Miniprotein binders against q9bqp7. Designs and how they scored, part 7

Target 1, 240 residues: q9bqp7
Amino acid sequence: VPQNWFPIFNPERSDKPNASDPSVPLKIPLQRNVIPSVTRVLQQTMTKQQVFLLERWKQRMILELGEDGFKEYTSNVFLQGKRFHEALESILSPQETLKERDENLLKSGYIESVQHILKDVSGVRALESAVQHETLNYIGLLDCVAEYQGKLCVIDWKTSEKPKPFIQSTFDNPLQVVAYMGAMNHDTNYSFQVQCGLIVVAYKDGSPAHPHFMDAELCSQYWTKWLLRLEEYTEKKKNQ

## First folded at step 2 (miniprotein)

Design sa1yA4
Fold by ESMFold2-Fast, scan of step 2:
Structure sa1yA4 (fold): chain B 240 residues (1-240), chain A 82 residues (1-82)
Amino acid sequence: as target 1 above (240 residues)
Amino acid sequence: SPEERIKKLEEEAKRLYEEAKKLLEEGKTEEAIEKLLEALWKLLEAIEIAEKTGDPELIERIMWLIEKILYLLDRLRKELEE
């Protein structure tokens, strides 16, 4: 058990929709400060084997593409991901006229890939919104909070060149989702409780996206693992 | 040759992975982790040799196998710690 264990769910919050909930999805801007982000914590607590593999992959890519070619490749991957997230934010926005126009302009394989998932998404409460765990001192920027098949979820949209039927440990996607969930559940900018997660892997060729649903029990299990990573990060920083 | 060494390392890693799966079915989680770590070590040697060959498809294939083993190892290690 982590030394500084803290619960993922807030007993003072309800998971039920409230009539006082905002009709417009929340979009809290991410404020840069000395508090570590979820992605930074995960990147700085990788195993020696994971670090070695990442370094070998980078060296190989640089060897084949050149340093400038590798930077261009990395920038393009980031840009495609950013465009995909911006498109999803626009599609899930409550402004109907904008949604219709954007759907006519957006013709990418990734958007085609997620169409069947989007049919099951409703009740959007947050889009591209900052979360902060005030007690555990970490921040994050979550993609989406919405109902998926009637359950309120933190939804993380991922892009992939190849179909992936499983969640990869090198991406730590489940840890990202539960870290955002725990932060949101204890962030004073939000009033609701999220107990479920959803990782959606979209494909460039338009092949149907794979949804990886995480129930409350699974989220609690990954939350313990996230707390251990956060504790490792904190100890490493203290000893620097 | 480098290609023969890579093939041997891949075959050894695959054998170790299958042995680990059988150990997991028998509830021998710690022994399975040892076999997976041995498989990972074989594949890390294979990737180093493959890098020197300049074959990107081979490197990608070996890295995919390494990621698969790392995923399983991460889950099993945390189950033992919990």
Scores: ipSAE 0.005, ipTM 0.141, lowest interface PAE 11.0, mean pLDDT 76

Design sa1yB1
Fold by ESMFold2-Fast, scan of step 2:
Structure sa1yB1 (fold): chain B 240 residues (1-240), chain A 82 residues (1-82)
Amino acid sequence: as target 1 above (240 residues)
Amino acid sequence: SPEERIKKLEEEAKRLYEEAKKLLEEGKTEEAIDKLYEALLKLFEAILIAEKTGDPELIERILELIWKILELLERLEKELEE
């Protein structure tokens, strides 16, 4: 599908004054339905090489940790990531009366890791919010939409430590970000335009998080690749 | 040291990558693919060591090499599918 037929940026949306922005960050719940999610599309369209690398990594981890140890490791990493996202949502929420329930993670290395990034984040417009591309028929749950160093970004928070359980997502992180961006820009539940992305990799030991900023041109390049993955998914679904 | 082990694995992976490119020039696509998979295994070992060091620049460097090889493999396998 050519990018010209399905652009990432909405030509009907332009720079708008702060008065047209939401006063409270949006949090639209993700609906359970037959429309595929961004993560499902990416998971179902991994290359044979990505699958091979993931299986090789899994085999090596099982050899080092044992089968039960590997299951415990992956469950723990998943839980840590979930708690990190919950902590960030609480920190970025303007509602000071919200109780901090994951206090251990709020004081954890991951939160320490992102402090220097958070200093440059302001104007939060959406947190843990569902997006849907009505014409391309996919959905997603984005982490955050906020200004980073003065530019409105779709921000994706990642945790990093010793061997990653979701190594496949490392290759597809830019695609995930632009997929959310394109959906939000064409979702009637949102009125603003996002043109930039930011992938933030936080470290368990508190080492400074690594920001990967994506400008409008880079986002457009990855959008083309996302459209190819979505097309591949649609084709595979029809042939099942 | 971990850094020396990673450097040796990267150098070996780069050598395998260059060997694969020469095989491609000779029309030996299947042999080239085999060399590229060998390079990936070296880099996979390197990334496991690198992640234990916690050095983000080192981890990113190795991942970039992996992505480069995966991109080439995808193109070559598509060619073999006629």
Scores: ipSAE 0.008, ipTM 0.176, lowest interface PAE 9.6, mean pLDDT 77

Design sa1yB2
Fold by ESMFold2-Fast, scan of step 2:
Structure sa1yB2 (fold): chain B 240 residues (1-240), chain A 82 residues (1-82)
Amino acid sequence: as target 1 above (240 residues)
Amino acid sequence: SPEERIKKLEEEAKRLYEEAKKLLEEGKTEEAIDKLYEALLKLFEAILIAEKTGDPELIDRIFELILKIYELLLRLEKELEE
């Protein structure tokens, strides 16, 4: 799929705020349908090296922690990630209209980790919101769209444990962000243009989170790679 | 032979890893990260060849090196926040 036929940015849209923009962040629910999600496309188009690396990582963790220890570890990582996202949605929602506040979640090490990032986040436009690229036929659920240091970004929150980091999504994180960006820029439920991405890696021990800012040029480069993965997915689906 | 090619790739990856450590000592973190990514690419090539041999010790040895370099990369990316 040629990038010039399917650009990431919509030339008819501006990232400049206007009076018609919602004052409350959008939360469009993800509708059940046959259209593939960003995460599904990425999971189904992993390279043989990525699949092998993930399987070997799993075996190493089982060897180190035992079968029950591995299950407990992975369950805890999943729950921590879920709680972290729920806490961020609560913090960034001005009216607490999205989720009931959980004080324990708000005091986690991961939340402490992102405090310095949150100081630079304002003008929240969307939280836990569905996006759909009608022409390219994929959907996604993005974490956040907000201004980071004055630039409108698709923001993706990640958690990491220093001694035992998960490696599953590391290489595909930029692809996920630009896929959401391209979908939002061409989704009729949204009126604004996003040209930047931000991947924030939060740490369990509260040490300062690492922000990976993606400018328009970098987003365009990863968009090309995302289009290749989407094409791969489509071809694999025809052969199943 | 496949085993000789794997050994050469491992040697090249280890050389790149040592170069990266020297760059880190000089405070050249971004250049060190570039060298570590190059090392990972060599090892991904090596592990793909190793899988075809069916030698579990060889595969495990290469995987351990991949994991070691990957963990260092994650640490360095965190440091670049400053």
Scores: ipSAE 0.013, ipTM 0.285, lowest interface PAE 8.2, mean pLDDT 78

Design sa1yB3
Fold by ESMFold2-Fast, scan of step 2:
Structure sa1yB3 (fold): chain B 240 residues (1-240), chain A 82 residues (1-82)
Amino acid sequence: as target 1 above (240 residues)
Amino acid sequence: SPEERIKKLEEEAKRLYEEAKKLLEEGKTEEAIDKLYEALLKLFEAILIAEKTGDPELILRIYELIFKIMDLLERLEKELEE
């Protein structure tokens, strides 16, 4: 199947704000479904190199921390990431009630790390919102859609924990972003077009976050790779 | 030091990447692919060391180079199959 038959961008949509756009960011809940998520597709189609690195990292961590220590470590990393996303949703929401959430969440090193990025973020359209590609039949939960330095982006917030960052999340980050972008651009629950991506890596110690901006051309290149991963997933599912 | 080992591995990977680009200019795609896989192995080793340093900028820089080389490899392998 030619990948150009499934474009990432929808020519019937605009990335410019207009009067019909909602004043509050969209937050569509992710429904439990037989349709695969972006995360599941990527997890089930990891390259041999990714599998090797992930397994080697896991074995070394278990050796250093023990089995129970490793479980506690991974649980803690998950909770820190969840709290970081909750804090960002609160900060980026215009509603005062959301801003009244636990002040301790707003004072983390991760939040300090992203302050300089947040100054360039405006025009928030969606937060923690479900997307579905109606034709390609996959779903996802994106972190944020907002303007970064005047460009409408799918924004993905990542955490890096010293001294033990997760290897796996780095390899597929651009694929996650474009998968969410393509889904949103073809989801009837949304009316606008996203052409750019932004991956923001925040640091636990408050060091300035690193923004990785993806323009339309780069997003198109990663979209091609995402379509291959989706095809690989579909073929593996047929053979089970 | 661990930082010196990482720097040496990164420099070796960059050298292999430049050698691969020269091979591509000569139409030697299979040899270029071999050099790119060699570069990835150096960077994979560098990441395992870098994780223990706690330097997020260094870790991200190595990850970015890994991703760049993997991206090029996938394109070249497709080209070779076609």
Scores: ipSAE 0.000, ipTM 0.144, lowest interface PAE 12.4, mean pLDDT 78

Design sa1yB4
Fold by ESMFold2-Fast, scan of step 2:
Structure sa1yB4 (fold): chain B 240 residues (1-240), chain A 82 residues (1-82)
Amino acid sequence: as target 1 above (240 residues)
Amino acid sequence: SPEERIKKLEEEAKRLYEEAKKLLEEGKTEEAIDKLYEALLKLFEAILIAEKTGDPELIERIMWLIEKILYLLDRLRKELEE
């Protein structure tokens, strides 16, 4: 059990829309750099199994592409992911539809991949928005908060290439989602409750994206694991 | 149950792996790679669900299967580029 346990859900909040909710999706800018981000905590507290898998994946990729080729590959994966997130923000934001006509993004296939998922997404409440957990002292930048099949979710968009997926953060994706959820549920910039998560894996070739839905029970289980990772991070920082 | 879902995903992944091996015997390398990637996705889903069981042995077993598939994919990819 985590020593500094804190609840993921806020009993004072509802997951239903109310009249005080903004009609335009929230986009709070990320302003803090000293307070640890979700991604930094996760990267600095990887399990021995994750470190092993990541290192073996890197060695195989370097063997195939060379060291310079590996750097170019990872840069391209990062760039494609960034473009995909920008396109999704544009598509889901009522005020910025012109960006979705970027010809380069249409050629990637990732947008085609998520079309069937987007049909089930509505009631967007936040896009590319900062969250901060004041009590637990961490920050994050979430991709999207919207209803998926009628349930309010923190949605995380991931890109994947065939046949070699980018494995670096695969096992931490649920932790990332619940960390954002817990922060948002206790962040005064937001008024609603999120109890579900959704990880959407989109494919470069346009193959149908895979949605991984996380119900409230599963989110609570991953929240406990996130709190343990946060404790490990804090402990490591004390032992400098 | 979560355990039954994990078992089903592992069985599907193993089936896809065997199909990939059959395709490789027939010289259909590109199709085999697609099947291996599909198996890998099933195993990633299995790990997400395995967290519900809290069974570290089960998680380690799935991780080992993922590594096995990644080894084969690396070899096939290298073959295609030579």
Scores: ipSAE 0.000, ipTM 0.138, lowest interface PAE 11.8, mean pLDDT 76

Design sa1yC1
Fold by ESMFold2-Fast, scan of step 2:
Structure sa1yC1 (fold): chain B 240 residues (1-240), chain A 82 residues (1-82)
Amino acid sequence: as target 1 above (240 residues)
Amino acid sequence: SPEERIKKLEEEAKRLYEEAKKLLEEGKTEEAILKLMEALFKLLDAIEIAEKTGDPELIERILELIWKILELLERLEKELEE
């Protein structure tokens, strides 16, 4: 699919804030339907290289932890990631009171890790919110849309610990971000234009999180790769 | 420092990659694959550390090396299946 037929940015939208923007972050629920999600498309179109890497990583981990230890490790990583996202939604949502927040999660190493990033985050527009690309027919659930250092970004929060969890997500994280961006920019439920992405990797030991900022040019480059993955998914679906 | 640890892992990976290329020139494809897998593991360790540096260009550079090794490994595995 040519990028010029399906641009990531919507020429009908302004990147300038509107006075009518909601005072509270949007949280549109993700609807279950036959339309594929970003994560499903990426999972079903992993490259042969990604599949090979995942298999080799899994074998290495099993050698180090044993089969039961590996299962426990992966379950724990998923659970901690979910709790981290819940804590961030609570911190960034003006509708939650301090009394309703999980104090234990607010004290976690991951939350300590992102403190310096959170100081640069403001103007939250959406949290845990569904997006759908009007023309390309895919959906997603994005973590956050907010200003990071004055620039409106789709922000994706990631957790990292030793050993490295989910090698495939390292390669697909930029694709996930731009897929959400392109969907939001063409979703009638949203009125604003997002041109930047931010991937924040938080660390279990509380060491400072690493922000991976993606400007408009880089987002456009990854958008082209996302369109190829979406096309591959569509072709695989036809052949089943 | 994290930067010094990353440099050492990159140097180890590049050394293993060069050893693998030499093995390929000798027709030792299976041995080359083992060296490439070791190089890949070194780079996976490096990227985990690099995530803590605050340097996105460094992470991108390490990912580029990982992709080159994965592409080569896929081609070599196809050759072995023949």
Scores: ipSAE 0.008, ipTM 0.232, lowest interface PAE 9.3, mean pLDDT 77

Design sa1yC2
Fold by ESMFold2-Fast, scan of step 2:
Structure sa1yC2 (fold): chain B 240 residues (1-240), chain A 82 residues (1-82)
Amino acid sequence: as target 1 above (240 residues)
Amino acid sequence: SPEERIKKLEEEAKRLYEEAKKLLEEGKTEEAILKLMEALFKLLDAIEIAEKTGDPELIDRIFELILKIYELLLRLEKELEE
């Protein structure tokens, strides 16, 4: 149990849309500052198990691909993920018009992979939007907030290159989602309540994406683990 | 098949893990660590194959076994240095 517990949900907020809510999905820019991001907190508080597995995975990849090959592989994974997110933002934003470049991105295997999931997504409230937890002092950039099968979710889009995926990333995905959720629920830039999460793993070969739905109870459990990681980060920063 | 290869690697890793436990009972900590490292590498091979199949349940199962072996390795390395 965390020493300084704080609730993930804000009882003063509703998950139902109201007339004062923007009709266009919110896209608040991420401000550069000294407040730690969710990603930085997670990277700086990896368990010894995660560090060991990441290091051994890197060594195996370098042995197989060479140092230059590993850098190219990592850069390609990052680039494909970035383009996948750009394509999804374009698809889900009613205000955006797809350009010729974006049409080519929409033909990717990753976009084919998520088609079945997108059929169940509606009521988009935020896209590529910054969140800040004003009390716990962390920031993040979430992918999407929308209804999935009628439930308002923080949705995180992940890409997986089936051969040699980045092993460390799977452990922290639920923590990342609930960290964004808790921040958004207490961020004055937003007026609604999110109680559910969704992690969607899309595949490069177009195989159907895997949705990992997180109900309110599961989100609460991962929130406790996120609070422990945040406390560990704060302790480590004091001891620098 | 990929599933058959994963099963073979998992069985090899479990065999190495059992050998390591017997070595620990005999006080042969250094030899046990070597067996656990071999088991860990077998499971890393298994997870690469599991990822190619795109089966999250297989990946999770193998990863959980990796963590158990790794936790034991960390405890033994700490004991060895003390």
Scores: ipSAE 0.007, ipTM 0.180, lowest interface PAE 9.6, mean pLDDT 77

Design sa1yC3
Fold by ESMFold2-Fast, scan of step 2:
Structure sa1yC3 (fold): chain B 240 residues (1-240), chain A 82 residues (1-82)
Amino acid sequence: as target 1 above (240 residues)
Amino acid sequence: SPEERIKKLEEEAKRLYEEAKKLLEEGKTEEAILKLMEALFKLLDAIEIAEKTGDPELILRIYELIFKIMDLLERLEKELEE
């Protein structure tokens, strides 16, 4: 059990829309500061097992692609992911005031992959929006908060390529989602409660994306694991 | 003893591996991956103990099982991408 336990859900909030909610999805910019981000905490508290798997994957890729090829590959994966997130933000935004849309981004295999998921997404409340847990002192940038099949979710969009970049990034995805959820539920910039998560893995070839739904019970289980990672990060920082 | 702890970890890893294979036969690929990761973690604990024994055959046996599971995980991730 974590020593510095704090609840993931806020009993003073509901998941239903209220009159004080903005008419457009929230997009609070992430500010650079000394408070750690969710991704930094997770990266600096990787288990010995995760480090071993990452190192072995890296060795295989370097053997296959060469050192320069590996650098080019990782840069391209990053750019493709960024473009996918930008396309999704554009699709889910109610605003039609874009100066220009790159139609080639909207025609990607990743976007085709998620079409069946997007049909079940509605009531978008936040897109590419910053969250901060004021009590636990961490920040994050979440992809999306919307209803999926009628349930309000923190939604995280992932791309999958051949070969897959990092096995540990998939393994830590539930922790990332609940960390954002707990922060949003206690962030004064937001008024609603999120109790569910959704991780959507999109495929480059347009194969149907895989949705991984997380109910409130599962989110609570991963929240405890996230608190342990945050505690480990704090201890490592103090001993540094 | 160290040898008994290693044996127990190996047996637990093999049990998890067999459970994963059964899940794969049922088309439950994601659950199988989780079982394989659990098996891998057990074997990583076993290798830390085994390295202190100085027994090269024991060390190699555990590494062979680790790489067998890692190779299967790579194939399954490739399958999920398709």
Scores: ipSAE 0.000, ipTM 0.163, lowest interface PAE 11.4, mean pLDDT 78

Design sa1yC4
Fold by ESMFold2-Fast, scan of step 2:
Structure sa1yC4 (fold): chain B 240 residues (1-240), chain A 82 residues (1-82)
Amino acid sequence: as target 1 above (240 residues)
Amino acid sequence: SPEERIKKLEEEAKRLYEEAKKLLEEGKTEEAILKLMEALFKLLDAIEIAEKTGDPELIERIMWLIEKILYLLDRLRKELEE
């Protein structure tokens, strides 16, 4: 158990909608400050094994594509991921919130890949929204909070090219989800409780996306590991 | 040859992975983790050899198998933790 253990769930909150909650999904902007983001904490606390595997993947890609080709490939993967998230935000937003949609954003293989998952998603409460853990002092930008098969989830959308996946993103995905969940549950800008997570891995070729559902118990277990990573980050920062 | 050594290591890793799956079906999670770790080390040896061949397809295939095993190992370690 981490030395500074803190609970992931807030007993004062419910997953049921409150009449005072807006019918439009929340989208709180991420503010610039000195408080570390979830992604920064995870990046700065990678294990030696994760660093080794990431570096090996990078060297192989450079060998195949050249240094400039690798930079272009990495930029393109980032851009594709961003466009995928923009398309999902568009699809999940009410028409009253989003007046017009770019039809080209909705035609990618990644969007085709997630269609069967989207059929089970409803009751969207937050999209591309900032969260802050007021006690543990970290921030994040979550993708989506919605009901998946009747359960309120923090949903994280991932893109994958089957032959060239990003090892680091696969390993840390559960930690990212629970970090956002714990922050949201203790952020005064939100009034509801999230106890479940969902990682959706979409494929470029349109093959059916793989959903990885995380129940409350699994989220609690990953939360303990996230607290250890946050503690490690804090110690490393003191020594820089 | 390097290619034959890589193939042998891949086959050994796949065998260990299948053994681990059988152990999981029997509820022997700790024994399954040990088999998966053995498979992982075989694939780490394979990737080092593959780099000397310069075949990016082989390297990517081995990296994908490594990632698959790491994901399963992480999940199983969590199952053993309260």
Scores: ipSAE 0.000, ipTM 0.128, lowest interface PAE 15.0, mean pLDDT 77

Design sa1yD1
Fold by ESMFold2-Fast, scan of step 2:
Parts: C-alpha cells; structure tokens; sequence
Structure sa1yD1 (fold): chain B 240 residues (1-240), chain A 82 residues (1-82)
C-alpha cells in the first residue's frame, strides 16, 4: 500500500460533455522544469527484474546484430514510433496545418493496423497535451483523450516489431496511462473527468492492432501501483 | 528459510514452463507466452533472494532456467511473424 495515497478520480468532475468544453482538442505544451515526468519516474524506478530482462535482451540483440546494428535498430524503432504518433495526431486533429503533413506518414503499415480502432474513436478532447498533477507534483505528455466505443479514455498509441520486442516495456504502459489520467483529472487546465484507459498496439506489417481497454476498476488498481513507483522515486531522489 | 522460498519459486516456474509447452502443442501461443512471463517473474524473485545468500551455483542454476525461457520467448516472437 502506498503511504501517501491520493485518489485517481476527481469527485468534482464529470465525464459528460459540457457547453464550456472547447470545440477543438486541447494541446497544452509541455514546459520543461524540475518537476519529474511520468517517463522519468518509471525509468528511475524500474524493478531489478525489469532491469535484468532489459539488459539480457540488449545483450542478445547486440550478439545478433552487432553494436552498430543494435543502435540502428533502436533508432529506427524510435523514429517509426514518432512518425506513427505524428500521423495519428494529423488524422484526429481538425487543424488544416496538421493534415498537410507528408502523405507517406499516413500510409504506413502501422496506420493500416490501427484503422479499425480509429473508426470507434470520436469526440477528441486532447492531443499531444501536457498534464500536471498539482498535488502529487509530476508532469506528463499524453497522446490522446477521446471517446472509444462511447467511453472517454486516455489513449496511448504503441508500435510493435514482433520479432524483437522490448521485453517488459508493456508492463509499465498501464502505469503510464493511469498516471496521465490522474494528472489530467486534477489539472486546472482541464474541466472533465477520465475514468478509462486504452492502450493500442499497432503492428508494422499492418496486421490488426490490439486494443487493451482499462475500465475504472482496473485503472484504480494500476493507480495504486503508480503511486508506489512515484513514492520510490521521491525516496531515491531524497537520498541523492 | 530463503532456500525454501527459492525452491518453491523454482518449482512454480518449472510448472508454468511445462504448462506453456503444453499450450504450444495446442497452438495457444498467446496463452503460452503469458505463462512464460509469469515463470520469469517467479525466477527473477528467486534470483533476488539467491543473491542475498551469496551462493553462485544456485544463482547460475536459476539464470540457466531464465535464459532457457528467454530463448523460447524469442523463438515464439519470430514464429508469430510467420
């Protein structure tokens, strides 16, 4: 149990559309500051098990591809993920400027993979938008907040290369989603409540993406685990 | 004792590994991967305990099993591409 428990949901907020809600999706820029980001907290609090699996995976990949080959592989994975996010923001945004992006970004296998999920996505409220938990003092940059099959969700888009996946990286994805959710629910820049999460894993070959839906109960369970990671980060930082 | 906890975790991991192999024979690859990941978690907990004992032979035995499971997972991921 975390020592400094705080609720994920805000009882003062509703998940229903309000007349005061902006007509265009919010895109609050992430301000660099000393407040830790969700990704920083998770990276600095990996379990011994996660570190071990990551190091063993890295050693095997280097043996297979060589040091230069491994660096090229990881750079390409990162670039593909970045382009996928840019394409999704363009597709989901009503802004003309974003729709003018390179058409090759919109025709990838990853976009083909996710198209069946996109037809169930509507009511976009935020895209590539910064969140800050004003009480717990952490920040993040979420991918998307939109309705998925009628439920308002924090949506996180992931790409996967099946032959050489990053082992254990998926275990922190639910924590990342609920961390953003809890921050947004208590961030004065937003007026609505999100109670559900969605992790979408898209595939390079265009095979159908896997949606991992997280209801309010599951989000609450992962929120407790996120609070433990945040507590661990704070204690480690205190002792540096 | 720490040794008894390690033995229990190791036996649980071996059981999960055998269940995963049986699932693979049935073509249930996704379920098999889930079992293998649970087996890895058991073994990683066992190695944390073993490190505190300072027994290098015990640590090597657990690492051998971890490596065996990681090799199987790598093979399954490549097979899924096909």
Amino acid sequence: as target 1 above (240 residues)
Amino acid sequence: SPEERIKKLEEEAKRLYEEAKKLLEEGKTEEAIEKLLYALEKLLWAIDIAEKTGDPELIERILELIWKILELLERLEKELEE
Scores: ipSAE 0.006, ipTM 0.171, lowest interface PAE 10.8, mean pLDDT 78

Design sa1yD2
Fold by ESMFold2-Fast, scan of step 2:
Structure sa1yD2 (fold): chain B 240 residues (1-240), chain A 82 residues (1-82)
Amino acid sequence: as target 1 above (240 residues)
Amino acid sequence: SPEERIKKLEEEAKRLYEEAKKLLEEGKTEEAIEKLLYALEKLLWAIDIAEKTGDPELIDRIFELILKIYELLLRLEKELEE
């Protein structure tokens, strides 16, 4: 059990959409500061197993692509991920001006991959929006909050290049989602409660994306593990 | 229950592992790797849940499956580079 336990869900909030206008998703800008981000906490507290798998993956990629090729590959993965997120934000935004930014962003294998998931997404509440947990002192930038098959979810969009996915993101994806969820549920910029998560892994070749749904119970279980990672990060920071 | 969720994830991972082995027999190495990565993802979810149960035998069982799949993935990646 973590020493500084705090609940993931806020008993003062409802998971049902109320009278707020659902046509305009929230987009709170992320302000950079000394408060650690979810991704920073996770990167600084990787388990020995995660470190082992990540290093083995790096060694294999470098052997195959060379050092320069590996650098180019990782740069391309970052760029494709960025474009995929921009396209999804445009597609899910109800504002016509945002949807018109770049038609080429809306046409890729990754977007084709997620079409069957998108047909089940509605009631978008937030897009590319900052969250901050004022009590636990961490921040994050979540991708999307929307209803998936009728359940309000924090949705995290991931890209994968078959057969060479970024293995590190696989291990911590559930922790990332629940960290955003817990922050949002206690962030004064938001008034609703999210109890479910969805991790969507999209593929470059357009093959069907893999959806990983997390119900409230599963989110609660991962939340405890996130609190342990956050506690470990805080202790490491005090010793530096 | 947590045990039932873990069992379902473990069974799904074993199914994907067997599918990958059949694909390897057909020389479809890239498709096999895809199945193995998905199986690994299922087991990583299962072990996170299992850690909450405090059942060391269950945790060890899942971890052994993770290592088995991971070892196969490393071998296949090496074969692809040859």
Scores: ipSAE 0.007, ipTM 0.139, lowest interface PAE 10.2, mean pLDDT 78

